# Ledger of designs, part 27: VH-VL binders against q96il0

Target 1, 167 residues: q96il0
Amino acid sequence: APERGAERRDTAPSGVSRFCPPRKSCHDWIGPPDKYSNLRPVHFYIPENESPLEQKLRKLRQETQEWNQQFWANQNLTFSKEKEEFIHSRLKTKGLGLRTESGQKATLNAEEMADFYKEFLSKNFQKHMYYNRDWYKRNFAITFFMGKVALERIWNKLKQKQKKRSN

## First folded at step 1 (VH-VL)

Design n2a (framework fv_ebronucimab)
Fold by ESMFold2-Fast, scan of step 1:
Structure n2a (fold): chain C 167 residues (1-167), chain A 120 residues (1-120), chain B 111 residues (1-111)
Amino acid sequence: as target 1 above (167 residues)
Amino acid sequence: EVQLVESGGGLVQPGRSLRLSCAASGFTFDDYAMNWVRQAPGKGLEWVSGISWDSGSISYADSVQGRFTISRDNGKNSLYLQMNSLRAEDTALYFCAKGFYDSEGYMDVWGQGTMVTVSS
Amino acid sequence: QSELTQPRSVSGSPGQSVTISCTGTSSDVGGYNYVSWYQQHPGKAPKLLISDVSKRPSGVPDRFSGSKSGNTASLTISGLQAEDEADYYCSSYTSSDTYYVFGTGTDVTVL
């Protein structure tokens, strides 16, 4: 029952395959690269005495990971789909079948594929710019909260010193 | 002692079905991914199928996709492989292998294997 | 499925060093740091020797070391011992058509 909540957090929004950490995690767990995003998921350890500030930092890091996973999974799926459509279109134009004599998928040479890559990059330029903008915003926020957590930990150490003196 | 013990292998005719079992002991079974790996006589290792700790992620080798089904019962510390539409090329020693907690990229504990022979 | 390419056999004398290569593609060895090595003695199950390219599990001697450059991973056995005579398999996580892919295997003979 209590461990059921961890499963929801571990699902990929884009519907790609997910890997769940073991239930008894005493540290962050790193999984294999996601099939579509090619990014390794990190499952965060939650201390029993986590402060509200530490929780906010962890949730921000988790949310940023999900955002990155979703973006790259969708981008890579779009790339793969459009690549197949381009190959099929060019083979059709050449009067060629979709399969070779050996039953493998028919492909185009590197020179022909260069046209596709150029078109894909140009078409997605604005999308990648917005991604980079949001990536910097998210990393700035994470760095800011990391600083706040560091200050909180320093302050707590000073509090412990004061308690020892008062005892 | 960490141990995996396979069972269910035997001689079976082409086109029929067989179910393999793997009993785990000495570790918290429901914390780890599990795999089936096979080895044909005198040949190399071939990964067959894998399943995450919660059965939420399952994968198969192309050679068995649509014919084999991996499953686990965490309450019984057991892993299963349901093999349907068996072919002569499925003849192999089938190993149960444990993935590791921090990484699913390797298998740290292996059973001794159970032999499956598909022949008429 | 395509297997990772290993030499069929390697031989050496006691005390020598031998190296086994494992060559794949950018979708497996070249794309990820998820390479493992296994030792298999005749009639026995494989034993994990190296994980995550170069990490040794508890109980594996430091004579065994792993590395990777581009699409090729390598296992080096220094101070070769008679007990090292076995089959060695590399394995990698793959993003292609299977979850994992194994190498073709290398027979190590200690002469």
Scores: ipSAE 0.000, ipTM 0.462, lowest interface PAE 17.4, mean pLDDT 79

Design n2b (framework fv_ebronucimab)
Fold by ESMFold2-Fast, scan of step 1:
Parts: structure tokens; C-alpha cells; sequence
Structure n2b (fold): chain C 167 residues (1-167), chain A 120 residues (1-120), chain B 111 residues (1-111)
């Protein structure tokens, strides 16, 4: 179960967090892009009186974020590796070195790279199809639970109003 | 030699569980999506479940959703199917099948299958 | 579950041509060019015969050909031989919840 204030913090040597919500924030916080996935992580705020339904929604959002981060980190790594291999192979075929006279990495023009991009997308078609399907399913579930949380909050507000009127 | 070998099938009573395994050899297992396909005695082929190369994407046929769990261990070149709450209609030969290419347009390598019989 | 419709049986004599149809919807056969065909001999695993509507894997004879028109894909076997007697299944990618769907299967008899 989650505990109030049990969130992991990243702290500087002086005890001040380098990666955390502002000190008095009562909302979710969005961090800088991850090195590998290039996605911004969300640090979820846990309220003192989180309901079981709110907890389920938060955990679903956290799980979806972790799934999304892992997928794109792996895709970006694979893309980078295969791109380097493709460039190396094409330059070798042309009799060109891997580096220019200035020591920079040699590269191919946009038209030559178009072949790589087409092949990469084609090669990863099934991965992307499964990803898109899961992405839609996860977002549907999140939207559904967001609606349930909203209804819970409306009900609690109405219940409080009715109780005040009865007293 | 490129090969898939299924195991774990057997006779089981309705409502019980069984776990199938598929051992892969002769190809780079973690480059391909893997699937389970079943065939009831004297009947046609039915796709059961699929899993992407990184386990990031998983899908199930409606008939097994919530009862079966597909998983893979790339370090062991192995695919698994955990089957819970088994029903008589789950009786079939279960094949492990590899996607033809990273594009996932067909199944090029199949195992010989493992027989699962659900009977009281 | 199999959702693509195939004829139950097709027959021909040696040297003739036979065609097997595979009919789906716009969410599978009609919507995508991802139709495959499999040959299954009794007691054996299915063998990939055609991928991507019409592409033959290495080792598959050119007498096997695939095509598609609208919601119907077809497998044609020309120069029919005794060893072609088998069950044939089509399969397609689907945008429905299942990802893949198989055909009902066709028994090819060589008379």
C-alpha cells in the first residue's frame, strides 16, 4: 500500500532535492526528458487521504509511464545502433572512411538515409502495431478511472452538502 | 538448425492450471515476436496470444483473455503460456510460432506442438 | 476462433489448377496487405506457403500464387501434384482485439 510521504526523493549534498516537486506543490510534477526514452517522467503527488480508487488510478498511470519509458528507450537504442551500422555499411561500399578529414563522423545525404528509415519502420511494424494497441487500451482504462474518481469526488461533495443541510 | 520445441502439455481436469514452455534455437530469439496458436482435434487453427520481442506489447484472443498469461525469457530463449481456469473447449494441440520478420506479417517457424486435454 | 471464410473442400486432377478463396472484412483482409497462407499435412505442423498476399518464401514452388481483390484473398495452385493434398489455411492481420485471425481451412483433394 502507499504511505504518506513515502515517495523517493533525489537530494543534493545540502539536503535539497534536485528532482522533486516545488516544496509546497499539491499537484503532479513533470520532470526533464529521460536520456534514453526522451519522455518526461511524471512524479505523482500522493494526497494524505488517497481513496482506494484514486490509488488504483495513480498506480495504473505509473505502470503505463514505466511501460512507455521502457518501450521508447529500447526503440531509440535500436534505432541509433542500426543507423550507425547502416551508415558504416554504405560508406564502406562507396570506399569512404568512417571519419572526415576534420575528424567528424562521415554521414549520408537525406535521400540515402530515406532507405534506412523505410526499412527501419517496416522492420519494426509489428512492434509498433502492438505498442499502438496497448497505448490505446491503457489510455482508455486511465480515462475510465479518471471518470470514476471524478464521480467519487462529486458524490462526496454532494454528501457533505446534504449532511450540512440536515444538521 | 532453426527450431521451436514445445513442452508441458498433458491431461488436466476442468478448472485447473497448466504451464506450457517453448524452447527456441538457431535464431536470435529476442529479435522476434512470438505467438501461441492452437488446434482442437480435427478442427482449424486459432491464434491464442502474442508477445513482442521486448515483452512490452502483449495480446490475447477473447476466448482466453483473463485466464491465460503469455511471457518470455530472452536470456533462456524460452516462451511460456500460463493457462488458468481451464475449460473443455481449451482442449487442443498448442503450437509455438515465430513471426516471419520484424514486420510480423506471417509465421515462418512452427514447433510440432504439445497436446493439452481438458477432461473430467 | 477463426473468422475468415474458406470453402470446406476443393478437388482437382493432377496437372490442373485449383483456387481457394479466403473472405473477410474491411478490418482484416480488405483493410491490409497482410494475408498469409499455410499448408498442413496430417500429423504435421503448418508450413508457411505465402506471406504478404503474394510473396513466396524461399523453397516454395512458383506454382503456388496468391492474390487479393477487395475483402477476398485467393491461393492458386497450378500444376496440381499428389503431394499438394493437404489442409490449407489463410490468415490475416486484424484491427480487431485479436491481432491475427485464421481462416476456417480448406481440404484439397487430388483425384
Amino acid sequence: as target 1 above (167 residues)
Amino acid sequence: EVQLVESGGGLVQPGRSLRLSCAASGFTFDDYAMNWVRQAPGKGLEWVSGISWDSGSISYADSVQGRFTISRDNGKNSLYLQMNSLRAEDTALYFCAKDYSWEGTAFDIWGQGTMVTVSS
Amino acid sequence: QSELTQPRSVSGSPGQSVTISCTGTSSDVGGYNYVSWYQQHPGKAPKLLISDVSKRPSGVPDRFSGSKSGNTASLTISGLQAEDEADYYCSSYTSSDTYYVFGTGTDVTVL
Scores: ipSAE 0.000, ipTM 0.454, lowest interface PAE 20.1, mean pLDDT 79

Design n2c (framework fv_ebronucimab)
Fold by ESMFold2-Fast, scan of step 1:
Structure n2c (fold): chain C 167 residues (1-167), chain A 120 residues (1-120), chain B 111 residues (1-111)
Amino acid sequence: as target 1 above (167 residues)
Amino acid sequence: EVQLVESGGGLVQPGRSLRLSCAASGFTFDDYAMNWVRQAPGKGLEWVSGISWDSGSISYADSVQGRFTISRDNGKNSLYLQMNSLRAEDTALYFCAKELPRYGDNFDLWGQGTMVTVSS
Amino acid sequence: QSELTQPRSVSGSPGQSVTISCTGTSSDVGGYNYVSWYQQHPGKAPKLLISDVSKRPSGVPDRFSGSKSGNTASLTISGLQAEDEADYYCSSYTSSDTYYVFGTGTDVTVL
């Protein structure tokens, strides 16, 4: 089957795109932002002769991406729900309806919303600390394996030296 | 009502052409990638073609590459499959399928299918 | 190009557990965590049962579970019920010239 040529990255911010890493390209392919997490997923290129170490690195990067996507999708959902609950609570306290006369959602000004942001950050402090700790651990592991893969590739090239190989 | 409805199938002779349509309703059509999946009588599922929400990314199975053309009209909430140079092996029930809005690799909504029969 | 390999049929009694395997290569099942499972009753369209190897969509009973080890993904149906009698297909993203590949399908019979 014919290989696909190098294509421009799909950057559809509001939609869903079909991801297709070009076979001729030795680069990863970046997709549009996920609807829930707002993070762009990376579809990793798999070389034809991927080593076990390269596979371990790729799977670690994929697992880290999935963990990151899940965290932010949940965080964004929690933020949206609690923001709505806070706004409704404050509007009820003021004796105001949840909708304007035009049918739009009633909102609070920036000064009033400052209370929500303070409460949200305070309540989620431990969660964000654990996220940052795990993020550093995951990136350290990825960096470590990237180094091991780089050394493996250098050593393999030295082993081949002047030999001509198609792969 | 969230649904996909295929049409355009029928009996056609080898070497001829046929155009399938899929009408979407009940969701924001232009936010999702769409696909065609076929199933030969008594056989399994085979992915045929896919198209992104903006038609910027299009892909085909090797078996149909160069013969089939996928397209969409977001203004009409419709997906199409232009099938040229039809072969007996293209005989199948053709399903329209929508991708989940996360990485685009799961089909969460399917139509009932439209039957294409290629025979002499 | 190649289909993912599934057993042709699996049988079980009500309340029993059955497992369906789906074997591919490092370019599809083994290479990505993008394995999905579909349930198809006779004369009906397929229904998404499992996404991303092990994730259940809303409305799918927890009796259905997915997993993956190496190049093989598995669907397990616990507490088998009469309505589970259907054809089951696995599917995976692939880095070959196609984007998506389906399994050969498994007929589940409830006796």
Scores: ipSAE 0.000, ipTM 0.488, lowest interface PAE 14.6, mean pLDDT 79

Design n2d (framework fv_ebronucimab)
Fold by ESMFold2-Fast, scan of step 1:
Structure n2d (fold): chain C 167 residues (1-167), chain A 118 residues (1-118), chain B 111 residues (1-111)
Amino acid sequence: as target 1 above (167 residues)
Amino acid sequence: EVQLVESGGGLVQPGRSLRLSCAASGFTFDDYAMNWVRQAPGKGLEWVSGISWDSGSISYADSVQGRFTISRDNGKNSLYLQMNSLRAEDTALYFCAKDSGEFYYDYWGQGTMVTVSS
Amino acid sequence: QSELTQPRSVSGSPGQSVTISCTGTSSDVGGYNYVSWYQQHPGKAPKLLISDVSKRPSGVPDRFSGSKSGNTASLTISGLQAEDEADYYCSSYTSSDTYYVFGTGTDVTVL
């Protein structure tokens, strides 16, 4: 029997992530939004003469992107699951069915959903606070290494200039 | 010299099937994504379907989803489009287009005409 | 599926300049620098004219230039010649519903 997860993935309304990055690309590839995180991935071009420092910066940026994608994919999944559970529970409490007469999924009005949104935001406040802290830490590290790479390039340029001048 | 040659077009009745082929030469076929783009008489270009170099990623326009199947045979340097449940609105010149590797089509075939009529 | 908006027709005399706009959204033209332009003469296949907003492939005259501002890309043909009479299509990478999206097309007439 087909798995629900496979069915839901196969029936996705949008064609997000349908194509792989080109194998011969000499530039960074920017992909479509991820189905779950709604964030666009960047696939980084790797230069033939990449320095160890440039490699460290690239890997840090790739790791940060993966962390960010994973966080939002999990957050969005949790939100959707808990929202459906809340709606289901509230409809059962009212003695109502899960579907309308037209076959559409039954839903709650904005006033009824306000309790869920308040609870969800409150429950996830600490998680979002730690996400922001880690996001700042990661951005600081990236900026630091970007500075180091810039200085390395300036130093190499100055060394070449010095050699020409000394000869 | 890069060449793309489409074939398989013709007159077909609604509800029937047709298979288009594109023979590629002059480049390393299995390194590039390939696309089908169509143009109805007197109308603009419409992207139909695309396939990655390894067939690992495939996508379709909403208008053909579930009816058309794109495939490739890297050993034969060939691209295919299997068209099922054809409709009058599928009448168009079908072009084979090579992806540059950077999100534009660097080469196009001359197209093959598909006419869906009773 | 959404298309990029182009004017239906533009016209000019030999030696003049014409500009064709291509308007999309932040999910295509506005979000990326992956805009291409194709020239199609009657009865012929489209041919790549401009890639990556403003880059000309080998063999394309410098009379053809591309640019982009916000959600609008533009193709400018300077020193218009009779052989420039053709249909012009823009195209962009898109994250909305398909991998690529084409413009509605513009008929360039040389008077």
Scores: ipSAE 0.000, ipTM 0.453, lowest interface PAE 17.3, mean pLDDT 79

Design n2e (framework fv_ebronucimab)
Fold by ESMFold2-Fast, scan of step 1:
Structure n2e (fold): chain C 167 residues (1-167), chain A 121 residues (1-121), chain B 111 residues (1-111)
Amino acid sequence: as target 1 above (167 residues)
Amino acid sequence: EVQLVESGGGLVQPGRSLRLSCAASGFTFDDYAMNWVRQAPGKGLEWVSGISWDSGSISYADSVQGRFTISRDNGKNSLYLQMNSLRAEDTALYFCAKTDYYESLGPFDYWGQGTMVTVSS
Amino acid sequence: QSELTQPRSVSGSPGQSVTISCTGTSSDVGGYNYVSWYQQHPGKAPKLLISDVSKRPSGVPDRFSGSKSGNTASLTISGLQAEDEADYYCSSYTSSDTYYVFGTGTDVTVL
């Protein structure tokens, strides 16, 4: 029929917003954003017959995820703390209270907050540069090992085909 | 044979904390995801929390998120549930349950006998 | 709280067949083949009876069978025995309101 495949919806594991994959998943699963880092964690699938090379790749990906989550959790905490300090300082300078008439926390407008964002980015520029450098290095290493794992799987498939033919 | 033995339940006042333990034996604890499931007196089953083989994947039911913390000590073959800010609605028999896979969230192939938690003044 | 709908009770005589339905939505029973069934005798812990819609664990009699059609999973107990008198719960992975959901439970009485 002309509708063949047209109405299908792919429920790929990567689309799951809640964190906990179905049992016996043969694929990596993506969870909800972490409370502190605001990044989605990945649960990595471990095959029954994982090779040393596959284990190295998986551990590299897990280590990279942990490093990434730690960096952003720390960055978000620092950002939030310094943002509050900046807002309180500016409200005090203006002679304004920390709360509005409605009881909500007093805030600065976007134009006033631009000064904070510029200062924050400026003083964290070197940290962000090191993060980007390490992020690219880690992704290069992951891509390299993914290539090695792919080659290993091809060789193993060729060996398995040969063994099947000999029987 | 596979055995799961829960402990740590008891009578506790609202707002207080309680720590549940589950001692596992008869299988390679490090290879399997573990879960807590509760059952209020006369009611049905409610999944509470799950943890993967390496503690790399942890999840909670919305009703306990932010109050309960699941953890495991693979060197001691033990699963834990730290329960903070307890409410009357948390009163239930708490079961330790094993999956048949290192990935979390069931099916639960083995269960303990449960430990009773009563939250009341 | 459990979100999958089961009948409160079913009853049968020894040797008869009974079927328990478990109805959810496309985000749980209808969306995934990860439906399990548990048997719970009074005062005892639940025991896994069926996993992955229709798979029987070792030691579970072939009298117990599972199936699924659309948003409804079913557990069928053929050749009903006195020992089958228990509470039965279905369960499923969910992408909707919680990570894992149980059914409301069904009391099976063998008359």
Scores: ipSAE 0.000, ipTM 0.457, lowest interface PAE 17.9, mean pLDDT 79

Design n2f (framework fv_ebronucimab)
Fold by ESMFold2-Fast, scan of step 1:
Structure n2f (fold): chain C 167 residues (1-167), chain A 122 residues (1-122), chain B 111 residues (1-111)
Amino acid sequence: as target 1 above (167 residues)
Amino acid sequence: EVQLVESGGGLVQPGRSLRLSCAASGFTFDDYAMNWVRQAPGKGLEWVSGISWDSGSISYADSVQGRFTISRDNGKNSLYLQMNSLRAEDTALYFCARDYGSFEDTYYMDVWGQGTMVTVSS
Amino acid sequence: QSELTQPRSVSGSPGQSVTISCTGTSSDVGGYNYVSWYQQHPGKAPKLLISDVSKRPSGVPDRFSGSKSGNTASLTISGLQAEDEADYYCSSYTSSDTYYVFGTGTDVTVL
């Protein structure tokens, strides 16, 4: 059983990184960047007396994190794949090999790569629009439930104070 | 039309396995947690298992813990229940039920399938 | 798994009102406002009737109403109709590791 985990082997749709926070933790923990999404995962602490509203908020935050990680892992994979295909296609068109005489990977200049970046951004415009829509939707929901949890905690404290006064 | 259709039930001997499926249509399956609920002949409803929209949260009734596995495939709009080490007490009509949406602060099941019958008998 | 306590049966005549109780504990009905009611006709799947103690889904008549006091939730059917003859189940969110707990069920007979 390795003390440290191997590099993750699964793809973006299934391969969200897991990490183990210290057992004594009473706080949310931030892990290392995911290999594919390049985002740091957060492990959420579960309170002993979590209310259903607090559970809903935690689940929304976990869900949003996993969705965000999967999106960017897929986006980065697609970018890398299409970039490599573009480079190979252009080198073939020029009659050049994929490797230099020194055995190093052959590259295109910045001017040639600008065409790829423009095409990639244009091609993915709709995908990014849907991402932004869902991102706002998710953040609105999280903010809304954060507000509800805050109000619930205030209300519970008020109920407790009223009970203490009547005693 | 929002619809859930269960399948995979049948007659099976004790100790064997069955895999139930639930096909969802008419709604965004990825936005909802899902449940399996069973009802033995002439008896009441019993919650069996639940799974969040992203499979990040999964829970089981004590009676099935360690024997049943809930899973979902959002790309196929399908929910599954793998039932291992079946017992006579698992004989029931198994319903698939849609839970609260990802963005609601409520807990209830608003859409139910018609159920698939599982009979565990020698 | 715990069950919420309901009366086995309730009966009434057309046009009358009947009330079904659903009693739990502070970890379910008494602790939260996440009580739902389901109607089940013989040989049919359950249908959501009430959510969040007292909310009616679209398409449910206003003669169905829900309430809660302490550890007991209640479903009231006013203007009882022949079509209301069915089994009724309450359900609640629970603070345990399970998602839901169901009531024992009540058979409503229209005489």
Scores: ipSAE 0.000, ipTM 0.469, lowest interface PAE 17.1, mean pLDDT 80

Design n2g (framework fv_ebronucimab)
Fold by ESMFold2-Fast, scan of step 1:
Structure n2g (fold): chain C 167 residues (1-167), chain A 121 residues (1-121), chain B 111 residues (1-111)
Amino acid sequence: as target 1 above (167 residues)
Amino acid sequence: EVQLVESGGGLVQPGRSLRLSCAASGFTFDDYAMNWVRQAPGKGLEWVSGISWDSGSISYADSVQGRFTISRDNGKNSLYLQMNSLRAEDTALYFCAKAHIQYDTPGFDYWGQGTMVTVSS
Amino acid sequence: QSELTQPRSVSGSPGQSVTISCTGTSSDVGGYNYVSWYQQHPGKAPKLLISDVSKRPSGVPDRFSGSKSGNTASLTISGLQAEDEADYYCSSYTSSDTYYVFGTGTDVTVL
């Protein structure tokens, strides 16, 4: 919707000051979309009393986020590059230049672009399949460690109550 | 209470340099973006430059891009503006301004009294 | 680079309402909900009255209100008082050639 674009100060030109992650927040923060991956990063709050298990979970989530952003940044760059190469090749085959008479970039219609999209999806099917498998594997590991952290926090709360009673 | 005190202004000839400082107190300086805003005598406000809380994001108005450099020292609660290649049109009262929202920059809730920069031969 | 357009002056009597317009483009006022309003008395630093189009900071009277429609933001001062006589500036985030732009300013006179 148009109003959502108006809310997206984070799509501002490179070098312009934008909304910044709150490093002293007591909660995780979701940032603006990365210019290459188009994904919003999560900046994780680090408590002073972070346990080794909590640290492992946080690092796993951070590593998964970095892997995810690198994958989509690479895919978006590859898509953009191959799209331009396809358009250039088709225009050359038609005997047309890269620019219109008005000086604008020459483009193909939707019907012509459909062939590119079919080829791109087919060519990248295996990459996307392996991405999905790794994504599920990583999220399963994260869920497992979230469960471990939850149990640790419950145990620590019980220990704290016992210590208070024991003096 | 929040206070911002600018200094370093003065009379300077065209083509020379001047460095402005802003001393901040009464808030957690390293949690807020800081900005320089100027006002020529009898004229309106003009945003000059801004810097994020961690110095990771810096921006300039087109009129000063390449000539001015904004910086901050969070350990000293201080903001700076290095002004090079000064022009007559840079003559103005220069305000230090604090971002209203923690870790964001959309508005300025506190301003200093300003320091006057006069560029004239 | 152009500034946001405001009327040079507006006037009203005590107890009346006055409205100040602030007109930009789709790259600033029309494109984003980051419009602020400032009040400046002669010889003083500006004071923030409104942020994010319509939100009042703590300590600002509720007789100051902000709104936006398309490329135009408006500041309304209801129950006008003698102390409201000042210069008023709008501002907006911009995606054009600079990060932030101010309006041309409006002088409010209480008659």
Scores: ipSAE 0.000, ipTM 0.459, lowest interface PAE 18.4, mean pLDDT 79

Design n2h (framework fv_ebronucimab)
Fold by ESMFold2-Fast, scan of step 1:
Structure n2h (fold): chain C 167 residues (1-167), chain A 122 residues (1-122), chain B 111 residues (1-111)
Amino acid sequence: as target 1 above (167 residues)
Amino acid sequence: EVQLVESGGGLVQPGRSLRLSCAASGFTFDDYAMNWVRQAPGKGLEWVSGISWDSGSISYADSVQGRFTISRDNGKNSLYLQMNSLRAEDTALYFCAKDAYESGLSYAFDIWGQGTMVTVSS
Amino acid sequence: QSELTQPRSVSGSPGQSVTISCTGTSSDVGGYNYVSWYQQHPGKAPKLLISDVSKRPSGVPDRFSGSKSGNTASLTISGLQAEDEADYYCSSYTSSDTYYVFGTGTDVTVL
C-alpha cells in the first residue's frame, strides 16, 4: 500500500517545547519561554538516591508541566487563528484588502476588535473553567506530596542524628 | 525542499582546530534546535552537541566538553561547530541534524545532512 | 560512544517479524517518553523511523512500531522486506548527563 504523503495542516506543530539545561546544574533549571505556550519549562534535577515518594512528586510535577504547556500552546494558537479569521472577515465586509498601500498588514481599530474579544472569552468560558479546576486539583496534589517529601526528609535527618549518637 | 548541507571537514593534525558549518534551507531555521552527531568509520552514532532555537540552551557530550563550541547565526540560517584541541578519536563523519519539534532542544532528529568527514591524523 | 544497550545483530526471513530491544536506566529510557529510532543504510545519513516511543513520522510504513516497558524500549519490524536490511539505532534524552544518548546499534539482516 502506498504511504500517505500528508504533512501537518496546522499552523503550528503539535507537542511540548523540549529543552536541555546546563550540564553543571545539580538543582532544578528554568528554560527559555516556549514559542507557543509562552511558559518557561522547568527541568527537574534527579538525585541518584531519589526516594519513591520524591520520584512520585517529580513525575507529578513533570506531568502537570506538560499538561499546562500543551493547554496554553493550543489556546494561544486558537486565539491567533480566530483573531486572523475575524480580521479577514471584517475587512472583506468593508471591501478592503489584507494589506495597506504601504504593504503593512491591515488591521481593525480597538472598538471593532472588542466584538472579537467578547466572543472569544464567551465561547471559551467552559474550557477555561475546566482548566482552572484541573489546575487547582493538580496544585493541591503537588502541595500534598511536597509536604510528604518534607516530612520524609526531616524524619531521615532525625534518624541520621540518632545513628551518629549511638555509634 | 528541507535541506542541511555540512562543510568544513578535512584532514587535520592532532592538537589543531577546525570549524564546521551547516547551511539550512527549506524551513524556518530560528524555530528549531540544531544538533551535531558524529559517526567514526565502521562505528555507531554519537551525539556531540545541541543548541536551542535562541542559543539559550547549549549542551555537549563529555568527550568534547571544553574543546568544542556550538553556535548558530539565525540571520544566515547557519549552524557551526568550532573544534579545538583535536584528537585522533575525533575522526568521524559529522552530521548536522534538525530537531523535529520547535523550541529548546528536541529529543528526535527528523532531518539530517549528508555529513562532512573530519580526519585527525599525523 | 553509546550508552543504551542493543543486540549487535538480528536476522529474519522475508515476511517474518523481528524485534530490537533498547535498554537504559531510569535516567533515560525509564524516566521519559523521549525514545527515537533511526534506520541507516550503508553510506547514507540516518532516517528517523519512530519518535516519542511509538509515533511514526509521515512516510514511515506501519510495519514499524515502537513500544516501551520499564527501562526497555523495543522496535518491531513486521512483514520484513529486503530493503529493511540496515543498521538501527535507538536514542533517548538523558537527565544524568543532560544530553542525548544513542544505542549501540543493531545490524538487521534479511535472509
Scores: ipSAE 0.006, ipTM 0.503, lowest interface PAE 11.6, mean pLDDT 80

